VHH binders against q9vm92r272to629. Designs and how they scored, part 32

Target 1, 358 residues: q9vm92r272to629
Amino acid sequence: LEERMAFIEDYQQTQARSLLLYVREHQPAELISENGTIFSTTLDFALGKVKKMVRHAEHYSLDDARIKPPTPAEIVENQTFMVQSTDVLKSNAKFKVSEKVMAEYARLAGLYLDQIESLRPDYRWDGSRNLWILKPGYQSRGIGIVIRSSLDDILQWTSNNQNKKYIVQKYIERPLLIYRTKFDIRQYMLLTITDTKVSIWTYRDCYLRFSSQEFTMDDLRESIHLTNNSVQKRYKNKTNRDSRLPKNNMWSLDQFKNYLRIMGAPDGSWSKTYNGFKQNLVAVVMASLDETELLQNAFELYGCDFMLDEHYNPILIEINSTPDLSPSTEITARICPMVLKDCIRVVVDLPKNPTAAT
Short names: E, the ipSAE of ESMFold2; O, the ipSAE of OpenDDE; V2, 0.75 times the mean of E and O plus 0.25 times the DockQ between their complexes.

## First folded at step 6 (VHH)

Design k10 (framework vhh_8ghr_2; at its last look DockQ between E and O 0.64; V2 from the best seeds 0.00; counts 0 for: unsure alone 60.1 < 65)
Fold by OpenDDE, look of step 6:
Structure k10 (fold): chain B 358 residues (1-358), chain A 127 residues (1-127)
Amino acid sequence: as target 1 above (358 residues)
Amino acid sequence: EVQLVESGGGLVQPGGSLRLSCAASGFTISSSYAIGWVRRAPGKGEELVARISPSSGSTSYADSVKGRFTISADISKNTAYLQMNSLRVEDTAVYYCAKDTYTETGSWELIYPFDYWGQGTLVTVSS
């Protein structure tokens, strides 16, 4: 129940940001109408909510904030806001305000969004659609993954599937695309436990996975929004997809680096990305170890999936404890055996010889 | 002997700024090593705050500090820095400078733990 309440709050906050983002990204004249059905109070509410987020982020750890149950008045306000904001975002409802007033709201929206994004950089990846991804807790390979926008749908989905633990995550609405196609990066991580010491290893090689379809937010089908090979192998590449994309929907790291060069990415962009992988993985592992009993003389291989933003910052989207190491493509046929072979170096050779190559 | 010595910690108000320094000895920061700042808050586990690869100049940050903190290194002084702006109460922690092992030729790269740690410097953010 507490988790549900927390999610609802997060969803509503996201809705407020989404509305402000929408307002920021459109011309004031496009948002208003003399016959508009949306009132300025909706914008006021959104601004207030984001401002509150800013304050909380500045002064309090979001994790420590006990979610207080909303008052009846707050519930009504939230409901009204959700309905009106949804009308704007999904049905292109117009505001009944002057252009001058709307311009001011747009300015304020920009200001508050900049503030919150400064404090929470991850919010920059959000779009205006308030989309969420639901994943089964222990299932891999994209099975059972759904994307939803409606709070009611999300709650209903989780209720109907009570036998399955679902993880709800904010869907990244503004990922870096390659030739208008969604991609992620599979990075391998090795954890070793020796003498009660946890070590984290990252593999220097990785590969990219592409969707078989061009990216669009107007269609939420898995063929478009999931990049897992297990999912994409079920679909044919769209004929109108860019010819520069691989038919097998995978790139090697070298191919990606080449692409970065072609695109004129700054020098060191990959280094930045890779360092970001390390940073994120260490953080996640450390967070998980606080309450975990360590098994001695153990190791585990993980497949970590990252998306990128426009600045080549990595976004960790998934960690798989049993990654698919099948040689399904030329790329995986090469890298997967190497990863496994090299794991032996770390797990077997290194303990015997600390100077051994890893 | 490899040594890392942190300095610059102290008491600061929310919204304030601090600059931490990490003086390194026994090795050259510009070499094939990564320098990191790790913090430990009371009752919490360790968090890698920032990392720099001096050889490439590449930096990375925890999401919690991104946009507020900046890691840098001065090779001439063999010193790494953490500029902390817009400090928050939740930033209160002991901050450690750490040296990572760089294996240029290995397929697997050790990214945790760091090989060497300083003694740490306390940063307290309080109104």
Scores: ipSAE 0.496, ipTM 0.832, lowest interface PAE 0.4, mean pLDDT 89
Fold by ESMFold2, look of step 6:
Structure k10 (fold): chain B 358 residues (1-358), chain A 127 residues (1-127)
Amino acid sequence: as target 1 above (358 residues)
Amino acid sequence: EVQLVESGGGLVQPGGSLRLSCAASGFTISSSYAIGWVRRAPGKGEELVARISPSSGSTSYADSVKGRFTISADISKNTAYLQMNSLRVEDTAVYYCAKDTYTETGSWELIYPFDYWGQGTLVTVSS
């Protein structure tokens, strides 16, 4: 029950941010009508919610580790806000305020969003749609993954499927696109374990995986939004797809670097991205080591999936402990055997101790 | 003899700021593959807080500190810095400066642990 309450609060906070983002990204005249049905109190509630989020983020570890149930008055306020904000975001309902008042709300929305995003940088990847991705926890390789926006639908889905544990994560609404198409990057990581240390290795080559369809948030089909190969191999590419995209839906790293050069990306954009991969992977591994007993003189190979934001910053999506290394394209036919060959080179060096007793 | 000496730690209230320094000797910071700051809270674990590639100036940060901390290097002083703003109680830790030399086997690059470490400087964030 406590997990449900925490998710409901997180969803409601995300709705408030979504409304403010929507307001900031539109001209004030587009948001208003003399016959509008939405009152400014809905905006006041969203601003107040984000202000509370800022307060909590500044003092998170000092104040409270528990989620408190809302009071009956808070339940009614939240329900009213959710209905009104949904009408704006999903039904294009208009505010009944003057253009000058709406412009001031847009200014305030920008200020409050900047404030919370400085404290929670991951929020800048959210959009205005309050989308959540529901994944089966049993490693379905894309099977059973759904994307939902309605709180009631999400809660009903988890109630109907209690015999399958699901992970509910905020969907990344603003991924970097290549020719209007979503992609991810498969990066390999190797952990080598000795009785003295865990060493973390990244492979200097990687590859990109593309959706078969153009990206749109108006259609939540898996053929658009789930870029892993096990999903995409079931679909044909869009008939009028951009011809610059790979027919087999994969790019080598060299192809991506060439794309960056053609698009005029700053020199060193790939180095920035790759350094970000390294930072993210070290962080995740180090966070997990306190809870793990490791086999001595062992190694573990992982497939790590990243997306990028518009500034080429990596977003770690998933770490797979059983990556598929079977070649499926000319890209994987080259890289997958090399990853394994180079793993053997590292493993042969594991027993070696470079320090010698003299 | 490669040495890294941290300074600038201390007691600070939540919301405050500190600037850590890492004075390098026995090598030139500009020739390093990577310089990083790692923190260790007692009983908690290690976290790579920030990393800089001195040759390109490229930086990266742990999610827990993005937007609040800034790593930099001053080649003329052979010193790396960590500017820590909007400090929180969970930032309390011993902060280590560390240096890495590029290490590879095949196309695998070793990215952690770093080769050389300083002695650490204690940062305490307490109200």
Scores: ipSAE 0.595, ipTM 0.834, lowest interface PAE 0.6, mean pLDDT 81
ESMFold2 (binder alone), look of step 6: mean pLDDT 76; pTM 0.767

Design k11 (framework vhh_8ghr_2; at its last look DockQ between E and O 0.56; V2 from the best seeds 0.00; counts 0 for: unsure alone 60.0 < 65)
Fold by OpenDDE, look of step 6:
Structure k11 (fold): chain B 358 residues (1-358), chain A 125 residues (1-125)
Amino acid sequence: as target 1 above (358 residues)
Amino acid sequence: EVQLVESGGGLVQPGGSLRLSCAASGFTISSSYDIGWVRRAPGKGEELVARISPSSGYTSYADSVKGRFTISADISKNTAYLQMNSLRVEDTAVYYCAKDSPTGSWELVYPFDYWGQGTLVTVSS
């Protein structure tokens, strides 16, 4: 129940940001109409919510904030806002305000969004559609994953599937694309526990996975938005997809580096990305250690999935225990055996010889 | 012998700034090694605050310190730095400078192979 309330709050906050983002990204003249049905109070509400978010982020760790139950008045206000904002975002409802007033709201929207994004950089990846991804907690390989925008749908989905633990995550609406196609990076991580000491290892090689379809937010089908090979192998590549993309929907790291060169990415872009992998994984693992009983003389291999933003910052989207190491493509046929072989160096050779190469 | 010696810690008010230094000896920072700052707050676990690859100059930061902290290295002085701005009470911790070691295909990311003695940073009004 507490988790549900927290999610609802997060969804509503996201909706506020989404509306402001929408306002920022459109010309004021496009957002207004003499016959508009949306009033300025909706914008005021959105601005107020984001402003509160800024204050909270500045003064408090977001993780420590106890969620207070909303008052009856707040519930009504939130409901009204959700309806009005949804009309704007999904039905292109117009504001009944002057162009001058709308321009001011757009300015304020920009200001507050910049503030919150400076404090929470992950919000930059959000779009204006307030989409969420629902993943079964016990399933892997993209099975049972759905994308939803409606709060009611999400809540209903989780209620109907009570026997299944679902994880709800914000869908990244603005990922870096390659030739208009969604991709992620599979990075391997090895955890070893020796003498109650946890060690985190990352593999220096990785690979990219592509969707078989061009990316579009107008169609939320898994063939477009999921990159797992287990999902994509079910679909044919569309003929309109860029010919420079691989037929097997995978790139090696070298191919990706080559692409970066071709695209004129800054020198060291990959290093930035890889360092970001390490940073993110350490953070996640360390955060989980407090809750985990450590087994001595144990190791586990993980597949970590990352998306990138336009600045080549990595976004961790999933960590998989017992990742698929099948040689399904030329790329995986090469890297998976290597990863396994090299794991032996870490777990067997290194303990015997601390100076052994890993 | 590889040694890391931290300095620059102390008491500071919220909103204040501190600059931590990590003097390295026994190795050259310009090498393929990464330098990191790790902090340990009382009653909390360790947090990797910042990491730099001196060879490439690339840096990474924990989300909690992004925009406020800057890690850098001066090769000529064989010293790494952590510039901490807009300090908060929650930044109170012992800060450690750490160095990793090059490995093969698997890179040891954590823990670092070498750690300093640490320097205490206290943010209090």
Scores: ipSAE 0.519, ipTM 0.838, lowest interface PAE 0.4, mean pLDDT 90
Fold by ESMFold2, look of step 6:
Structure k11 (fold): chain B 358 residues (1-358), chain A 125 residues (1-125)
Amino acid sequence: as target 1 above (358 residues)
Amino acid sequence: EVQLVESGGGLVQPGGSLRLSCAASGFTISSSYDIGWVRRAPGKGEELVARISPSSGYTSYADSVKGRFTISADISKNTAYLQMNSLRVEDTAVYYCAKDSPTGSWELVYPFDYWGQGTLVTVSS
């Protein structure tokens, strides 16, 4: 029940931010009408919500960690906001204010969004659609994953599947696309534990996995949005798919580097991305060490899934402790055996001979 | 031979600031590598405080120092820096500058392969 209340609050906070993003992304004249049905109080509510989020992020306290149930008045105010903001975001409803007033709201929206994004960098990847991904809490292999936008639909879905525990995560709405197609990057990580010290290794090679269909936010089907191999192998590539994309839906790292060169990406773009992978993975592992019991003289191989934003910044999606290393394409037929073989060099050969290649 | 030499440590009052330097020799900072600052306080293990990839400018920080510390690199001086603001008593530690040196198909990204001698930072009144 406390998780349900926490999610409802997160959803409402995201709706407020989504409205402000919408306002920032449009010219003030596009948002107003003399016949408008939306009052400025809806904007005041959204600004206030984000201002409270900024204060919470800057000045965490013990009483701020607990979610209080809303009062009846707060429930009505929140519902009024949800109806009004949804009309703007989904029905193109207009504000009944002057262009000058709307321009001032747009300026304030930008200021507050910049503040919260500096404190929560992951918010830069959100759009205005308030989309959430629902994953089963057990190992799903892509089965049972859905994407939803409506709070009521999400709550109904979890109620209809009462026997199952679901993980609800904010969907990343602004991924980098290649030829209008979503992809992720499989990056291998190895943890080795020697003398009660954890060593973190990243593999220098990786591969990309593509959706079978072009990306759109107007269609939430898994064939578009879930790039993992277990999902995509069930689908055929759509006939209007860009011919430059691989038929087997995978690129080697060399193919991605060639794409970056063709697109005129700045020199060192891959080096920047890979360094970002390293920094993200080190941060996650180091944050987790207090909670983890270390087995001496052990190792663990992980499959890490990243997306990129439009500036080639890494977005860590998952760290999988049981990665599928079955060769399914020419690319995985080469990389997966090499990952395993090179793992032996690190775990067995290097401790016996410090000059051994890794 | 790769060497890292820290400087700038010392005694400072709570709320004060220090700037640590890490002078590098035997390699250039413009190489594909990461530089990090790791600290060791009495009775505590090692904590990765900050990391920079000088080729990309990408930085990361421990939650305990986020917003207070800034890591940077000056390629022309072959030197990395840690600007420490709003210092607290809990920041008291020996601070080490470190660098990775990747070789082979697996890159060791932590712990770092090359370390400096450390510089003591003491925050007290």
Scores: ipSAE 0.366, ipTM 0.670, lowest interface PAE 1.0, mean pLDDT 79
ESMFold2 (binder alone), look of step 6: mean pLDDT 75; pTM 0.765

Design k12 (framework vhh_8ghr_2; at its last look DockQ between E and O 0.39; V2 from the best seeds 0.00; counts 0 for: unsure alone 60.2 < 65)
Fold by OpenDDE, look of step 6:
Structure k12 (fold): chain B 358 residues (1-358), chain A 125 residues (1-125)
Amino acid sequence: as target 1 above (358 residues)
Amino acid sequence: EVQLVESGGGLVQPGGSLRLSCAASGFTISSSYAIGWVRRAPGKGEELVARISGSGGSTSYADSVKGRFTISADISKNTAYLQMNSLRVEDTAVYYCAADSPTGSWELIYPYDYWGQGTLVTVSS
């Protein structure tokens, strides 16, 4: 129940940000109408909500653990806001305000969004559609993954599938695309526990996975929005997809580096990305260790999936235990055996010879 | 016993320069190792400032110090260096020298194999 409440709050906060983002990205004249059905109170509510978020982020750890139940009045206000904001975002409802007033709201929207994005950089990846991804717990390979926008749909989905623990995550609406196609990066991570010490290893090689379809937010089908090979192998590449994309929907790291060069990415872009992998993984692992009993003389291989933003910052989207190491493509046929072989070096050879190559 | 000993820290004015040294003992800085400088500012987490391969062939820098700091190593002295120019108040931190395990396909990212005790750098007017 607490988790549900926390999610609802997060969804509503996201909706507020989404509305402000929408207002920031459009010209005031485009957002208003004399016959508009949306009032300025909706904008006031959104601004207030984001302002509150800023304050909390500045002074308090947004630990969702202390969410107070909303008052009846707050519930009604939230409901009203959700309906009105949804009308704007999904149905292009117009505001009944003057252009001058709308311009001021746009300015404020920009200001507050900049503030919150400074404190929470992950919010920069959000769009205006307030989309969420639902993943079955403990399942891999994209099975049962759905994307939803409606709060009611999400709640209903989770209620109907009570036997399955679902993880609900904010969908990244503004990912970096390659030739208008969604991609992620599979990075391998090895955890070793020796004498109650945890070591984290990253593999220096990785690969990219592409969707078989061009990216669009107007169609939420898995063929477009999921990049897992297990999902994409079921679909044919769209004929209008860019010819420079691989037929097998995978790139090696070298191919990606070449692409970066071609695109004129700043020097060191990959290094930045890779360093970001390491930082994120260390943070996540350390956060999890506090809750985990460490086994002696153990190791585990993980597949970590990252998306990139326009600045080549990595976004961790998933960590998979027992990743698929099947040689399904030329790329995986090469890298997967190598990863496994090299794992043995770390787990077996290195303890015997500390100077051994890993 | 493997030891890393940092030196060269101190008080400097903004715009000033310092050179940190990391003397390694118990192992030889070689192509099998990478040396890094990690700093910890008060109230902040650890930041990798610079890294150099044991062979001296590759260097990397944090964006915050790029163009101002230079990492180097003298194999003959078994010592790594961090030349810090154009120092800023925000560079104030304890600077640690760290050495990675032998490099390979798998990179150890946590923890570093060896750490020094650190040297304090204070940039203040």
Scores: ipSAE 0.523, ipTM 0.819, lowest interface PAE 0.4, mean pLDDT 89
Fold by ESMFold2, look of step 6:
Structure k12 (fold): chain B 358 residues (1-358), chain A 125 residues (1-125)
Amino acid sequence: as target 1 above (358 residues)
Amino acid sequence: EVQLVESGGGLVQPGGSLRLSCAASGFTISSSYAIGWVRRAPGKGEELVARISGSGGSTSYADSVKGRFTISADISKNTAYLQMNSLRVEDTAVYYCAADSPTGSWELIYPYDYWGQGTLVTVSS
């Protein structure tokens, strides 16, 4: 019950932020109508919710960590807010306020959003659609993954599919796009385990995987939003796709570096991104080491998937313990065998000769 | 022989600041090396706190220290620095300077190839 209540609270907080983002994205005149059905109390509620989130982030206390059930009055207030805000966000309902009043709400929305985003930088990746991704608990290689926006749909989906055990995560609505197309980066990681230590290695080469379709939030199809090869190989590129994108939907790291230079990214942008990959991966591995039993003289190869934000900051999406290393393109035909060959250098050659190449 | 020597640790009150230094010898800090700071708190595991690489000074930080800590390098002194502001009791740890080798297709990112002896930082009121 605590997991369910925690998710409902997360969803409601996200809805409040989504409404404020929507208000920030539009001119005040676009949001109002003399015949509008939405009153300013909906905006007051959203502002209040975000202000509480700012206070919590500034003054976190372990004594307040557990989730408390809402009172009946709070349930009604939240339900009213959800209905009203959904009408605005999904049905384009208008506020019944003056343009001057709406402009003041837009100013306050920007102020509160700036405050919470400075405290929770990951919120900068959110949009106004309150989207969540549902993933099966079993390894499915993209099968059964759905994206949903409605709280009721999400709760009903998980209730109807309790036997499958779904993971519910906030969908990243603001990924970096290349030529209007979503991509991710496959980064390999190797763990080597010796007598008393675990060593973490990252491969210096990687590759990008593109969607076959242009990115849009108006269509939540997997061909647009799931960039892994097992999904995309089922789809053909659309005919009006940008010709600068690769036909096989993969770029080498060198191609991405050339793109960064053409786009005028600062020198060292890739090294910053790659250092961020390393930082994220070390943090995840170190957080998990107390929970795992280690085999002496073992190694494990992982496929790690990242997205980037508009400032080239890495966003770790998942770590795959059994990555597919079969060649599917000329990119993977080169990289995947080399990853395996270079693993032998680390696991076998380096212990025999400390100066061996890795 | 590559060597890393840390300095600048000590006792400080919560909210205070310290600057750690890492003097490198046996190689030149350049675009071919990455320097990082790793900390180990009493009774806790190791955490990669900050990393800097290249002559352009590309940096990254653990989420726990973003906005409070700044890593930098002075190539002329062959020294890396960690400026730690707004220190908290939870920042109490031994801080290690570390560097990785520029060679090979696999990069060792933890533990680094070369390590200093560590410098103790205690944040206590």
Scores: ipSAE 0.316, ipTM 0.664, lowest interface PAE 1.3, mean pLDDT 79
ESMFold2 (binder alone), look of step 6: mean pLDDT 76; pTM 0.773

Design k8 (framework vhh_8ghr_2; at its last look DockQ between E and O 0.23; V2 from the best seeds 0.00; counts 0 for: unsure alone 64.95 < 65, grease 27.2 > 24.2, SAP .76 > .668, placed apart)
Fold by ESMFold2, look of step 6:
Structure k8 (fold): chain B 358 residues (1-358), chain A 125 residues (1-125)
Amino acid sequence: as target 1 above (358 residues)
Amino acid sequence: EVQLVESGGGLVQPGGSLRLSCAASGFTISSSYAIGWVRRAPGKGEELVARISPSSGYTSYADSVKGRFTISADISKNTAYLQMNSLRVEDTAVYYCARDYSTGEWELVYPFDYWGQGTLVTVSS
C-alpha cells in the first residue's frame, strides 16, 4: 500500500510536469478556445505542484506530501487537476483564457520547469505523455513489458497481475533517435573476481539495435518501443521506415561513428559516450557489491543496454547477467565470438600475471 | 618490487613543451601491461591523459589533450614517455605514471594496480 501511494504521488507530480511541458512546447493560440472547457486554475495547480517539488528537491521536510497522507481538500484538488489535465493531454481540451494570458502561463511553465530540471537533470528526459513502463520481475529480454499512460490502467494492470510482481518505472520519452527510429546500444562488461578484489572491464566495441518502425508516442506497441533483438526479430520492418537504416536492425560501432560524423556531432562525442558507459557501470557495480555474493576466482560476463539523450549522454537501461551471445546478424556473428575469445584471453592472462590488474 | 618512477616535470611557459618519462622496474612493459598517464590538478579529480599498450603500439588520449600530447614507449629501456606540446595553464597538475592491463579488446576500467609518486608540471607566465 505504501508503494502504491508513493507511485500515485509520483504519477501526479509527473502529470503536473507533463502539463507544463505541453504548454511550453505549443504556441499559445493552439491551446485556447472560446468554447474551452479548461480553466486557468488547472495551470495554477500545476505550477504550484512543481514549485513544491523544487522546495522538496532542495531540502527534505517531514510534513511533505510524499510521506504525509493528503487532506480531504487536497484529494479533491488532486482529482480535479487529474481530470482536467488528462482532458488537455489526451483529448486536446482547450483552455478558456486569452492568448496573452496563455502566453504568460507558457513563460511561467518554462521558468518552473527550468528550476526543477536544474535540480533533477533526469527530468529533461520526460515528455508530456506521463508514460510508464511496466516490467515483470521474473521475465527479461523484453518479454511481458508494457507501456501505459493512464493511472487507472496501471493500477488495474498491477492488480490483475499481482502474481508477476511488476516494476513500474518512468518511461524515457525523449531518447535520441536515428532517422526517426529508436535504438539502444549493447555494451559488454566483464567482472573478474579474485579473492576480495573485483576488476571491471568494458569491451571497446559495441553494437546498436533498432526498432522495426519509426518512433511515435501515439502508438505504444513493442515493435516501436522495445529495441531488444529478441523482440524485434518477430517483426518485419515497415516499408515507410528510413531506407538508410539497416535491414537487420543492427549497426556496428563503426557505422554509428560514421553517422555521428555525417550529422556533425561535436568532436569527441563517442569518447564522451563511452566514458559515460564506464562511469555508469563502475557506479552500479560498486553500489551493488555489498549486496551480492561473488564466486571466487571467476569471471562474469554482462550485456549492458544503454540509450542516449539528445546530447549523447548515456542512459543505463539494463544489465543482463545472461546475455545472448548467439549470432543473429552479421554484426553479432562478428562481435560475439570476439567477445568470448577475448574473455578467455583475460582469464588465461590473469593466472600468469599474479600482480596483474584484478 | 614493482616501481614506476616519473621524471621530466618542471616549470614551463604557455605554448612550451615538456617530455615526461616513466621508468618501470620489477616488471617488463609488454603485451599484458599498458602504461597510462594520469594527472591531478588542484581542486580537480583525476584524469586519464593517455594510455599505450607497448606491444601493439595502440594509444588513446583524453579529448583535452588530443593533438598536443603523444604517448610512446621504448620496450628495450622499459620506459614510457609523454611528449606534451602547446602547453596551457590548465595543464598544470601532478602527472602520475600508472600501470594498466588490457588484453584483446577488453579495457580494464577499475582499478589501476600500480602508481608512480608523480611529477609536477607547472604551466605559468
Scores: ipSAE 0.253, ipTM 0.612, lowest interface PAE 1.6, mean pLDDT 79
Fold by OpenDDE, look of step 6:
Structure k8 (fold): chain B 358 residues (1-358), chain A 125 residues (1-125)
Amino acid sequence: as target 1 above (358 residues)
Amino acid sequence: EVQLVESGGGLVQPGGSLRLSCAASGFTISSSYAIGWVRRAPGKGEELVARISPSSGYTSYADSVKGRFTISADISKNTAYLQMNSLRVEDTAVYYCARDYSTGEWELVYPFDYWGQGTLVTVSS
């Protein structure tokens, strides 16, 4: 129940940001009509909500434990806002305000969004569609993953599938694309436990996975929005996809680095990305350690999936235990055996010789 | 002998600033090593706060400190720094400087192979 409430709050906050994003990204004249059905109170509500987020981010830990149940009045206000904002975002409803007033709202929207994005950089990845991804717990390979926008749909989905633990995450609506195609990076992580101490290892080599389809938010099909090989192998590459993309929908790290050079990415962009991998993975593992019983003399290999933003910051989207190491492509045929071989160095050789190469 | 020595910790009010220093000896920070600041708050686990690769100058930060903390390194002094601005009560912790090490394709990210003794940062009204 608490988790549900927290999610609802997060969804509503996201909706407020989404509306303000929409307002920021459109000309005031495009958002208004003399016969508009949306009133300025909707914008006031959105601004107020984001302002509150800013205050909380500045002064308080965004701990879900601090979420209070909404009052009956707040529930009604939230419901009204959700309906009106949805009408704007999905049905192109117009505001019944003057252009001058709308321009001011746009200015304020920009201001508050900049503030919250400064405090929560991850919000920059959000679009205006308030989309969420639902993943089945303990399943890998993209099976059963769905993308939803409606709060009711999401709640219903999770309720109907009680036998399956679902993870609900905000869908990244503004990922970095390569030639208009969605991609992620598979990064390997090795955890070793020796003498009740956890060690985290990251592999210096990685690879990229592409969708077989050109990216579009107008179609939420898995073939477009999922990059897992297990999913994409079921689909043919579209003919309209850029010819510079690989047929096997994978790039090596070297190919990606080459692309970065071609695109004129800043020097060190990959280093930034890789450092970001390490930072994110350590954070996630450390956060979980308190809840995990450590097994002595154990190790586990993980496949970690990252997306990138326009600044090449990594976004962790998934960690997979027992990742698929099959040689399905020339890329994986190369890297997977290497990863495994080198795991042995860490797990077997290193304990015998602390100066051994890893 | 490889050594890391932290300094600069102390008591500060919320909203205040501190600058931590990590003096390295026994190795050169300009090498392929990364320097990190890890903090341990009372009753909480360890958190990697910031990381720098001195050779490239690239940095990374925990989300909790982004925009407030800045990690840097002076190669000439063989010292790393953590500039902490807009400090909060929740930033109270022992802050450790640490070095990572790897010789192969698997890079040790945590724990670091060498740690300092730590410096206490207390943020309190």
Scores: ipSAE 0.509, ipTM 0.819, lowest interface PAE 0.4, mean pLDDT 89
ESMFold2 (binder alone), look of step 6: mean pLDDT 79; pTM 0.798

